# Ledger of designs, part 346: VH-VL binders against q0atu2

Target 1, 119 residues: q0atu2
Amino acid sequence: MLDKKARIRTSREYRNVFEKGKRLSGRFLIIYYVENALDNNRFGFITNKKIGMAVIRNRIKRQLRAIVREYQGQVKNKHDIVLVARAGIGKSSFEGMEKDYIAIMKKAGLFARNANKID
Short names: E, the ipSAE of ESMFold2; O, the ipSAE of OpenDDE; V2, 0.75 times the mean of E and O plus 0.25 times the DockQ between their complexes.

## First folded at step 17 (VH-VL)

Design tj25 (framework fv_dusigitumab)
Fold by ESMFold2-Fast, scan of step 17:
Structure tj25 (fold): chain C 119 residues (1-119), chain A 121 residues (1-121), chain B 111 residues (1-111)
Amino acid sequence: as target 1 above (119 residues)
Amino acid sequence: QVQLVQSGAEVKKPGASVKVSCKASGYTFTGYDINWVRQATGQGLEWMGWINPYAGETGYAQKFQGRVTMTRNTSISTAYMELSSLRSEDTAVYYCARDYDYYETSYFDYWGQGTTVTVSS
Amino acid sequence: QSVLTQPPSVSAAPGQKVTISCSGSSSNIGDTYVSWYQQLPGTAPKLLIYDNNRRPSGIPDRFSGSKSGTSATLGITGLQTGDEADYYCGTWDDSPSAWWVFGGGTKLTVL
């Protein structure tokens, strides 16, 4: 679980990231990201109904949080980052989602250190 | 700038298959899911399914499961929808539409012009 | 088939106000966000409202949206002859499986 301070919590804050942020797509993940005026990173997670039924959406959300926690030390400070699950993500493995996350974060220039470690 | 251009009208006999194309331009094709929607003459909009053009994964409406196949060719930024075992009630305008993820949902922000498919003997 | 209920037609005079309802259930409108689409005669649908109440660039503020419980409403003020069209609501549903559902459509006639 991420610290409360590291989570985007309000609908207004989410919409701010969608409207002002940059968008970058991966195979099963999209990130929207913007620099913030805080002294830390904040993450948001979205699994909408097109992904599947609630049990699938809840599983994907938990797995994405776990991936973000694992790599939080690699992320450049002072960003609000929203992860959006794409259609078909339910067919991906945990490792597949992890690799997708690493690839999009590297492409976005958001990893301050090498994040090619997996386990 | 964003544009979805669909193939031209088709006339088919019952039992045949039709393959409609949707060519995307003005954006990164693999970055957005594509949905297919049809509309019979004088009727409402009916969702058929989606394709994630990056992963190649698809999801279909139950009504079309077993008759519809959605594919894409990333080298030419084109999505395809093939409907088999055509019946007269498949006579409709077929649309592709781009899926935009925003907050807790997604919606269709750009639409193709439509492809008229007529099934007649 | 269509699981969102709209009135089949609505009419008003130029300059008047109209509202178009869209009624769903807890698995769709009650649990997620609604978009609205305008279809002028002979054309493809066009996005009119997203996220219940937001307008894309180029959509005049005469068009508005709202949601209450399991129903959504499209409002049009200052009605113009060019608004004569079919209007559709739409959203994702996860019953029985994930799918996109449209309303049956409402024909707006400007008298």
Scores: ipSAE 0.873, ipTM 0.932, lowest interface PAE 0.6, mean pLDDT 92

Design tj26 (framework fv_dusigitumab)
Fold by ESMFold2-Fast, scan of step 17:
Structure tj26 (fold): chain C 119 residues (1-119), chain A 121 residues (1-121), chain B 111 residues (1-111)
Amino acid sequence: as target 1 above (119 residues)
Amino acid sequence: QVQLVQSGAEVKKPGASVKVSCKASGYTFTGYDINWVRQATGQGLEWMGWINPYAGETGYAQKFQGRVTMTRNTSISTAYMELSSLRSEDTAVYYCARDYDYYETSYFDYWGQGTTVTVSS
Amino acid sequence: QSVLTQPPSVSAAPGQKVTISCSGSSSNIGDTYVSWYQQLPGTAPKLLIYDNNRRPSGIPDRFSGSKSGTSATLGITGLQTGDEADYYCGTWDDSPSAWFVFGGGTKLTVL
């Protein structure tokens, strides 16, 4: 569960990230990201009906939030980042989603530290 | 710059299969899902399925499950839709379309020109 | 059968305005966002509207979209002869499985 201040909350804020941000695609994830003027990062999570039924979409959202939470300390500060689940993500393992997230964040230059082997 | 260019018209006999190609250019092919949509003569648009060209995963409309197969070749930025056990009612124009994710939905922002498939004896 | 209902045809004179309705349910239009597509005779469909009411670059502002409850509406003002086309609404549904559903289409005739 991410703290409320670390979440993108309104439709206006989401659309701002889509309109002004950069887009980068991974195997199962797309990120849209833009620098913000806050003291912290904010994350948004989108699982549209293309992904599957509500049970599947809710599971994916929980898993993505858990992944983001685990790697939060590696993310460059002051960014709004929206994660969009791609078609087929429901067939991925948790580990597969985690690896995809790490790869896309590294490619975007959003990891301030090495994301390898937290602990 | 974004273009989806489809293969040419096909004439097939009932029971045959047809494979339509869709070559993408002007963008990162693996970055966007591709959908297939058909339109029978004088009829409306009918969604067939999607492929995620990065992961290779697919999803098909219930009506076409068991007869449709969607694949891709990333080295040539080309998506394929193969429909088997063809019937006369499969006579249609087949389109590929690029899927764009925006906020809480997705939509089809670029379309191929269409491929006419005629199934007759 | 299409789960999104559109009138089969609509007609108006040049310079007038026309609206095309698209009626769905709480599990599709009522719960997610609608796109609209224009199909000129003999051509592929073209995106007109996304996210209920947003225009892609290159689409003139005389095309507009709106949504109320389980219905969406495409508006066209300043009607031109070049607007004669079939118009389709579309959205995602997750029942019984995930699929993209199009409306039945509306043929617009400019008198």
Scores: ipSAE 0.866, ipTM 0.932, lowest interface PAE 0.7, mean pLDDT 92

Design tj27 (framework fv_dusigitumab)
Fold by ESMFold2-Fast, scan of step 17:
Structure tj27 (fold): chain C 119 residues (1-119), chain A 121 residues (1-121), chain B 111 residues (1-111)
Amino acid sequence: as target 1 above (119 residues)
Amino acid sequence: QVQLVQSGAEVKKPGASVKVSCKASGYTFTGYDINWVRQATGQGLEWMGWINPYAGETGYAQKFQGRVTMTRNTSISTAYMELSSLRSEDTAVYYCARDYDYYETSYFDYWGQGTTVTVSS
Amino acid sequence: QSVLTQPPSVSAAPGQKVTISCSGSSSNIGDTYVSWYQQLPGTAPKLLIYDNNRRPSGIPDRFSGSKSGTSATLGITGLQTGDEADYYCGTWEDSPSAWYVFGGGTKLTVL
């Protein structure tokens, strides 16, 4: 579970990231991201109905939170980042999602040159 | 800037297959899912399925499972929809549309011009 | 029958206001966000409203959307002859396979 201050909580905050942020896509993930005026990063997670049934959406959301938590120390500070699951993500392995996340974050310039697990 | 250009009209006999193309330009092709929607003359819009052009994964409406195949060629930024075992009821305009994710949903922000497919004996 | 129910037609005079309803259920409109598409005669559909009530760039503010419970409404004020078109609501259905569903469409006639 991410610390409360590291979460995007309100619909208004989510929409702000979608409207003002940059968009970058991977194989199974899209990120929307924007610099914030806080001392920390905040993350949001979206698994809409096109991904599949609630059981699948809930599993994907849990796995994405775990991935984000594991690589939290690699993320450049002062960003609001929303992860959106793409169609077909339910067919990806955990390792596949992890690899996709690292690749997207590096391409966005949000990671250190070498991403390492924080644990 | 963003444009989806579809292949031209087709006339097919019952039992044949048709393959419609949708060429994307003005954006990163692999970054957006593509949906296919059809419309018979005087009828409403009917969703057929989606393809994730990056991963190659697809999902189809139950009505078309077993008859529809969606593919893509990333080197030419083109998506394809092939419908087999054609019946007269498949006579329709077929559209491709780009899927845009916004907050808790997605929608179709750009559409191809449509491809008329006529199935007659 | 469409999963989302719209009136088949609606009509009003130039300059008037019209509303088009779209009725669904808890598995679609009640649990996600609605988009509206305008289809002028002989053309492809065009995105008109997304996220229940937001307009893409280029769509005038006389077009508006709203949602209450399991129903959505498209509002058009200051009707113009160029608004004659078919209007479709659409959203994702929470089903075993997940699919996008459209309303049956409403033909708007400006008399």
Scores: ipSAE 0.862, ipTM 0.930, lowest interface PAE 0.7, mean pLDDT 91

Design tj28 (framework fv_dusigitumab)
Fold by ESMFold2-Fast, scan of step 17:
Structure tj28 (fold): chain C 119 residues (1-119), chain A 121 residues (1-121), chain B 111 residues (1-111)
Amino acid sequence: as target 1 above (119 residues)
Amino acid sequence: QVQLVQSGAEVKKPGASVKVSCKASGYTFTGYDINWVRQATGQGLEWMGWINPYAGETGYAQKFQGRVTMTRNTSISTAYMELSSLRSEDTAVYYCARDYDYYETSYFDYWGQGTTVTVSS
Amino acid sequence: QSVLTQPPSVSAAPGQKVTISCSGSSSNIGDTYVSWYQQLPGTAPKLLIYDNNRRPSGIPDRFSGSKSGTSATLGITGLQTGDEADYYCGTWNEAPSAWYVFGGGTKLTVL
């Protein structure tokens, strides 16, 4: 599970991201994102009924949290980011969702660029 | 300006198929799911299914499963709904509508003008 | 048969107020958010309310929405002749029979 501090928890906070944030779509994911004033990132996850039964929605939500957790260290600080599952995501593999997430985050400019690797 | 423009009216015989088009403009076509909704004369709105135009995945209402096929052509920003084995009860206006996600739901924020399909002998 | 129940018709005079109910169950309205669509005679539906009570840009504040339990309500104040239309509630539904469902529609007559 993501640290509680890294999660968007209230409906008001979610709606703020939808209303003030930028929208970018991928194959199975949409992100809404906005810079925050907290100096840390917060993530939200939305799996609405159009993607399927509760069993499918719960599986997708768990898999998205795992993906976000794995790549958390690459995300530029100070952002509230909401991941919205698109229709058909239940037919995607875990690897497919992961690839989609990476592509969207790169396109949004939310992955930290490390052109000056120190080694 | 967001627009969904549908193909013109069709008259079909029972047992035929009809393919309705929905051309999107004014937004990134692959960025929003498309829903199809129909309305028989003097009746209410009936949901038929959705297509994710990016992935190509579809979902259909059980009533239409086996008779409906939803597709898209991303190069011309157009979605299609094909209904086969037509019956007189399929006489209706068919709409495409754009799906907009907001918080824990989504809704149809823009609709096509509708395509009248008449099934008669 | 509609999964969501609306009265078939409602009527009032110009300047008056009306409410239109939409009744569902725990698998739809009770567990998600409701939208309302206005359909003027001979036209496509138009989004009027989303997220239970929010208005898109361009929709006047005479239109309002609310939700309580498994029911939603559309309120219209200061009725105008141009409000004469069919009104539909709609929401996502946790059933493979139909994942999105509409109410049966309510015809509003402004007399």
Scores: ipSAE 0.869, ipTM 0.927, lowest interface PAE 0.7, mean pLDDT 92

Design tj29 (framework fv_dusigitumab)
Fold by ESMFold2-Fast, scan of step 17:
Structure tj29 (fold): chain C 119 residues (1-119), chain A 121 residues (1-121), chain B 111 residues (1-111)
Amino acid sequence: as target 1 above (119 residues)
Amino acid sequence: QVQLVQSGAEVKKPGASVKVSCKASGYTFTGYDINWVRQATGQGLEWMGWINPYAGETGYAQKFQGRVTMTRNTSISTAYMELSSLRSEDTAVYYCARDYDYYETSYFDYWGQGTTVTVSS
Amino acid sequence: QSVLTQPPSVSAAPGQKVTISCSGSSSNIGDTYVSWYQQLPGTAPKLLIYDNNRRPSGIPDRFSGSKSGTSATLGITGLQTGDEADYYCATWDDSPSAWYVFGGGTKLTVL
């Protein structure tokens, strides 16, 4: 679970990121992101009905939260970032989603250059 | 500006197949999913399916499973919808539309002009 | 043919106000956000409302949307002859599988 202060929780805050943020797409993920006036990052997660039934959407959301938590320390500070699952994400593996996340965050300039160096 | 341009009208015999194209311009083609929607004469809009042009994954409405195939060619920013085993009730205008995610849903923000397919004996 | 129910037609005079209803269920309108599309005669549909009540750039504020429970409503004030069109509500449903569902459509006649 991500720290409470690291989550986007209200509909108003989500809509702000969609309206003022930049959009960047990966294979199964889209991010919307904007600099915030806080001293920390906040993450939002969206799995709408086009992804599938609730059990699939909840699994994807849980897996995305785990990925974000794992790489939290490599994200440039002071950003609100919303991850949106794309059509077909339910057919991706956990590792596939992780690779997509790393690639999109690097392309957005939100990750340190060596974020893909792992143990 | 965002534009989706579809192929021209088709006249087919029952049992034939038709392949409609949808060429995207004005945006990053792989960044947005494409949906296909049809409208029979005097009837409403009917969703057929989606393609994720980045991943190549597809999802189809149950009614069209086994008869529809959606593909894309990223080098020419073009999506395709092929419908086989055509019947007279497949006579319709076929639309492609761009899927836009906003908050907790998605919707179709840009549409192609439509392709009329007439199936007649 | 449609799981979202709209009246088949509505009519009013120029300058008047109309509302178009869209009734669904807990698996669609009751559980997610509604969009509305306008289809002028002989043309492709055009996005009119998204997120229940929001307008894309270029859509005048005469058009409004709302949602209550499992139903949505499109409101049009100051009717113009150019508003004659078919209007469709739409949303995602996840029963029995994920699919985008349209209402049956409402033909608006401005007399």
Scores: ipSAE 0.872, ipTM 0.934, lowest interface PAE 0.6, mean pLDDT 92

Design tj3 (framework fv_dusigitumab; at its last fold request DockQ between E and O 0.92; V2 from the best seeds 0.90)
Fold by OpenDDE, fold request of step 20:
Structure tj3 (fold): chain C 119 residues (1-119), chain A 121 residues (1-121), chain B 111 residues (1-111)
Amino acid sequence: as target 1 above (119 residues)
Amino acid sequence: QVQLVQSGAEVKKPGASVKVSCKASGYTFTGYDINWVRQATGQGLEWMGWINPYAGETGYAQKFQGRVTMTRNTSISTAYMELSSLRSEDTAVYYCARDYDYYETSYFDYWGQGTTVTVSS
Amino acid sequence: QSVLTQPPSVSAAPGQKVTISCSGSSSNIGDTYVSWYQQLPGTAPKLLIYDNNRRPSGIPDRFSGSKSGTSATLGITGLQTGDEADYYCGTWDDNPSAWYVFGGGTKLTVL
């Protein structure tokens, strides 16, 4: 699990990212991201009912958290980032989700210049 | 300006198939799911399914499983809904609608103008 | 027949307030967020409310939404003749699988 300070926790914080952030979409993920006034990044995860039953949603959420943890040290600082699972993600592999995450984060320019493990 | 423009009215006989198109513009086509919703004359709205235009993944309502096929052509930003083995009860206006995710839900923020499909012998 | 239940019709005079109810269950309205759609005669539906109580750009504040438990409510104040339309609530359900459900629709007549 991500550290408490690295998590978006309130509905207000989530909605702020949705309303003020930039939106980019990949095959399985949509990211909303906005600069924050902190010295750290915060991540949020959305798995709505569109993607499937609760068991599926929970699995996807766990996998996305794992992916974010793996790469969080390589993400540019001072961002609130919300990951939204897209329809169809339930049939995706972990590697597929990881690949999509990396691709969309690159497209967003959110990885640090010295980032590794993303090539 | 986001816009969904659907194909024209169709008249079909029972047992035939119909394919309705929905051309999207004003946004990144692959970035938003497309939903299909129909409405029989004088009746309410009925959700048929969704398509993720990025790679073409679909999810259909159980009622239409095996009879509906949703596809897309990304080069022309167009979604398609094909309904086979048509019956008289399939007579309805068919809508495409863009899906927009917000917080823990999604909503249909833009709709096509609708396509009237009439099934009669 | 619809998963969500709405009154078939409501009516009021111009300037008055009306409310439209939408009743569901724990698997839909109870666990997620409701949207409302306005359908003027002979036209496609239009998004009116999302996230239970938020208005898209261009929707006047005389339209409001709320949710409590397994029910949602659409409120319209300062009723205008142009508000005469069908109104549908909708939300996602995951029983038995992921699908979007609508209410049966409510016909609003402005007297």
Scores: ipSAE 0.916, ipTM 0.960, lowest interface PAE 0.5, mean pLDDT 96
Fold by ESMFold2, fold request of step 20:
Structure tj3 (fold): chain C 119 residues (1-119), chain A 121 residues (1-121), chain B 111 residues (1-111)
Amino acid sequence: as target 1 above (119 residues)
Amino acid sequence: QVQLVQSGAEVKKPGASVKVSCKASGYTFTGYDINWVRQATGQGLEWMGWINPYAGETGYAQKFQGRVTMTRNTSISTAYMELSSLRSEDTAVYYCARDYDYYETSYFDYWGQGTTVTVSS
Amino acid sequence: QSVLTQPPSVSAAPGQKVTISCSGSSSNIGDTYVSWYQQLPGTAPKLLIYDNNRRPSGIPDRFSGSKSGTSATLGITGLQTGDEADYYCGTWDDNPSAWYVFGGGTKLTVL
């Protein structure tokens, strides 16, 4: 769903965000984020085995990608942003994940300050 | 500096329960999961479970399902592990550890000093 | 018996090197990233290696890690008497359900 240019692709790129970026945590999500040298944002999605078996982890990633795609137009450019599923996320609803994402992104200051949605 | 300080040693009779505390400082308590690990004298490390202190959600090792309860009080940055129906085999040092997410894994980057629980008649 | 198999003990003289193996399976080491923990006598464990081969701040580079297939290896060079400890590998597994598994531990003696 995300454009290929908006994806973090390699393990080195992912690890760079964890090592150089800022960390903010919410109820079921953690974001790591760092400024990049591109004109655009890139997003990454991480689940590890503590979340559950592969089918559960893949479902969580799909839900998170859908959430990010919905709000990507509001995100300030030039950031690499990794969403990490937190233990217990499998018990959350899609709406719960979405609310958590919005809250974290606002707290990080990653939504464009003066952006408005068309009503 | 990150620190996890646990409650003092406990001596219990078989059939009783024990509740060990783990007070966190130097970081945002709700931002990292706490895991509990035990170690019988002269034995290896045994994982017991995790708690997400923000959500209050838990996951327990199968061996302890039905006997362990992990809780927290976020206002005092403290996690708790309670083990019920104690047996002599539960005699061990109990550790809390902070779980740090990194790439596609996580690891225990800070550990409490341990709490000795002795179960004897 | 631990799901992750380590030798019970290893030993070497000061200044020498040792390796400590950790053998697992496709559901753990084969599909995850390994950490190593050092437990000095009478103390809590301490993180030594994460992400197979990375060192936390303060861990000297004479400690190293690697992973191949379903096995991981901790290497320690320039052995010092202060390295006498128990060493544990650890990782997440999802079989039969999500859990963290430690190796059985290896006692290192520096003679």
Scores: ipSAE 0.859, ipTM 0.929, lowest interface PAE 0.7, mean pLDDT 92
Fold by ESMFold2-Fast, scan of step 17:
Order: structure tokens, then C-alpha cells, then sequence
Structure tj3 (fold): chain C 119 residues (1-119), chain A 121 residues (1-121), chain B 111 residues (1-111)
């Protein structure tokens, strides 16, 4: 499970990342990201109604948290990062979402630790 | 500058198909979903569906399922909406609009100028 | 028929205030955030308000939004003749499936 300190939890904190952050899109994921003044990274997850019914949104959110947790040690320190599910993500496989996440994080320059072993 | 430029007016007979284009410029085309919305004369706005131009995935309003097809060509930053089996009730202005995700929702931040489609015998 | 209910028309004089209501349900306004769109005669809609109460760059603070329960309200102060338009609320709904729903629209006349 992702550590409590590594989660964006309040609506104010989410909106700050959307307003001040950079936006980068992948096939099924968008990230908004900004440097923070903390000693660690924080992640947020958004699955809005355009992607599907609650059961689909809940599944996607769980899967995205699992992916982020798996790769958290490779993320460049001191960032707030919000993952937004794009329309159509419900048709993607878990592996497809994982590959999209890795690609977008590399493109953003946010993967620093063990970068040459990320596949 | 973000722009969505749509194809010109169309006049069709009942039973025909129409394909409206929406050319995007001023931003990364694949980075934003495109929605299609129509408006019959003197009526309100009616959502038709979305396309994710990166993945090519689509979602359609139930009312249009089976008659609408949304596609895109990433090499020319253009989205398409094709409506088949046209009826007089399909006479409307058709809009494309860019989908912007903010916090827990999304909305349409830029719109095309609209394409008038007239279905008459 | 629209899923979100708006009054068909409102009117007020220049300099006055007007409010436009938008009534929905628990699967749309009650569960997510509302946007408002302005459509001037003969033009495409333009985003006025998002996230219930936020303005895009270039929209004057005369335009405001709020939400309570399953209803949203657009407020316009200091009315100008250039505000004559149709106003639409809009949001996502997930019943019976994911779709974007608009209100029926409100024609604002500045007399």
C-alpha cells in the first residue's frame, strides 16, 4: 500500500498540482506534476465519470495505485504527481496501463533511480 | 493559439451519411480527448460522444450507438464524426470540442465553429 | 428532453443582477463538478465556469458559479447588452453509462 505521506489527500492540494503543474499525456494517462517542498514524493489518482461506471473507475484507481507503488523507488524525489485516467482506459489491460505509466514518466524526466534497468 | 476548424456546411437526403471534420492546431492533438456535440435549430446542446485521439478509443451516447462513428488521423491532427442513416431530425449544427481534465471532472475548453448539416428531400 | 433542468428564459436591465439555476440528480450534479457555457447568437459555445465556481482566463468576475446539493447556479452581475446569450450548464453523468449532459439552456435577454 502507498505510504500515507506519499499520497495527495486534500482537494486544495490536488487543485494546486492542476493549476501550477506541468501536463503530459500518454495513451490512457495524463500526469500533472510539480516540485514540492517536502522530503518525498506524493501521488494523486483521478478517475472521473467520463471513463465509465463506478465499478470500472474503482478498478482503474486500484490498478493505478498498484503500478505507482511498484515503481515508486524510481521516481525523482520531491514531486507532487497526479495521475488522471483518460477516456478509454477501461479497455486497456493492466500491462498496457503499466507500460503507459513507464513511458510517460520517462518522457517527463521523472524516472531517475535505476533508470537503465526500467523496462 | 488553440484552434479547432471544422469542415463546411452539408446538405444531405434522408438515408445518406455525413462525415464532419475537425482540424486541431496550436496544441498536441493526441494529448486531449475530442467530444462531439450537436444542436438542432432553436434547441439545446446534445452530447454525441468522445474520441481519445492517442488510443483511438471512442465512446458514444446510447441514442447514436450504431449510427455514429468517430475517427481521427493523427498525421493531420484531424478528428472526424460520421453519422449514417440520416433523418430530418438530424438537421443541426455539429460541434467538436476539446476535453480538458481538471481535478475530478472534465469540460470543453475550446470549440470548433460548428458545421451545419441539413437533411431534406 | 434534458436531464438537467434550467429556466427557459430570464431577463433583467443593464447593470442589474441575474441568476440562472440548473437542477440535476445524485448521478450528475450531486456527484461531480458543474461547468457553464455561454452561446452568443450565431456562435459556438464558450466556457464560462468550470469546477462549480472557477473562471477561465479572460472571463470577468461578474460571472460566478455555485453548487448546493443536486443544483448549480450561475450568477451574472453588472449586466451588459453583450451578455445576451443562451447559457448552458453541463456535467458528466454515469447513469445508465458515462455521458456528458447539458441543461436545456436559458435565454438571457438584457432589456
Amino acid sequence: as target 1 above (119 residues)
Amino acid sequence: QVQLVQSGAEVKKPGASVKVSCKASGYTFTGYDINWVRQATGQGLEWMGWINPYAGETGYAQKFQGRVTMTRNTSISTAYMELSSLRSEDTAVYYCARDYDYYETSYFDYWGQGTTVTVSS
Amino acid sequence: QSVLTQPPSVSAAPGQKVTISCSGSSSNIGDTYVSWYQQLPGTAPKLLIYDNNRRPSGIPDRFSGSKSGTSATLGITGLQTGDEADYYCGTWDDNPSAWYVFGGGTKLTVL
Scores: ipSAE 0.876, ipTM 0.935, lowest interface PAE 0.6, mean pLDDT 93
ESMFold2, look of step 18: ipSAE 0.827; ipTM 0.922
ESMFold2 (binder alone), look of step 18: mean pLDDT 92; pTM 0.949
OpenDDE, look of step 18: ipSAE 0.855; ipTM 0.944
ESMFold2, fold request of step 20: ipSAE 0.853, 0.856; ipTM 0.929, 0.927
ESMFold2 (binder alone), fold request of step 20: mean pLDDT 92, 92, 92; pTM 0.949, 0.948, 0.948
OpenDDE, fold request of step 20: ipSAE 0.909, 0.914; ipTM 0.956, 0.959

Design tj30 (framework fv_dusigitumab)
Fold by ESMFold2-Fast, scan of step 17:
Structure tj30 (fold): chain C 119 residues (1-119), chain A 121 residues (1-121), chain B 111 residues (1-111)
Amino acid sequence: as target 1 above (119 residues)
Amino acid sequence: QVQLVQSGAEVKKPGASVKVSCKASGYTFTGYDINWVRQATGQGLEWMGWINPYAGETGYAQKFQGRVTMTRNTSISTAYMELSSLRSEDTAVYYCARDYDYYETSYFDYWGQGTTVTVSS
Amino acid sequence: QSVLTQPPSVSAAPGQKVTISCSGSSSNIGDTYVSWYQQLPGTAPKLLIYDNNRRPSGIPDRFSGSKSGTSATLGITGLQTGDEADYYCETWDDSPSAWYVFGGGTKLTVL
């Protein structure tokens, strides 16, 4: 499970990542990411109302947290990373979201060349 | 810089279809969702739907379900909105707009110039 | 009228201040963020304010936004003739049939 230290908590911290970070888009995910001055990575998750109703947004957010936790050891250290769900993500499978996450993280240079699940 | 350029004005008869294009430049086309919004003369803005140009997924306002189709061609960075079974009340200016995500919201940061569609009555 | 209610018109003299209200409900403005768009005569809308109170690059600080409860306001100080336009608020509704909702628009006249 993601420790509290690995989560972006405040609106100010989220806005910092959006304003100072780099943006990279995938099929169903966008990431905003910036190096931090901490000794660990922090993740944020945004499933805004354009994704759909609360039940869909909550499912997507839980699934994204599970994916991030699963691959956390593959991520280059000392980054704040915000995942933003794109329009249409509700029509994706869990596997589809997972593949998109891996692809976008590799494209950003934040993953090892052939990232695998943490065993 | 970022620019959305739409196709020219159209005049159609009731029952016809119209297909409006929106050509993007100055950014990675697949990286931002495109929304379509229309405005009848003297009326407010009305959202029609969105397309995710990367995935090809779409969503439409219920009012336009069954009559609207949104597509894109990534090789020419162009989005399309086709409205069928046209009625006089479809006479409006149609806009495409780029969707930008910021924190817990999104907004339309760039708009096309608009395409006037006139349906005779 | 519209899901989001704006006054149809507002007017003031050059140099004065105006506020334009946008009233919604707990399912839209009360639960999310508001954007504002300016539409000059004969042109496409242009983003003025996002995230309730933030300005894009190039928008002067004469334009400001705020939100309280189920209402948002756009403030314009130091009015100029070039500010004559229609102004629209916009937000999301938590309904599949109306995900993006716009206010009815307010025509600003600088007399």
Scores: ipSAE 0.811, ipTM 0.911, lowest interface PAE 0.9, mean pLDDT 90

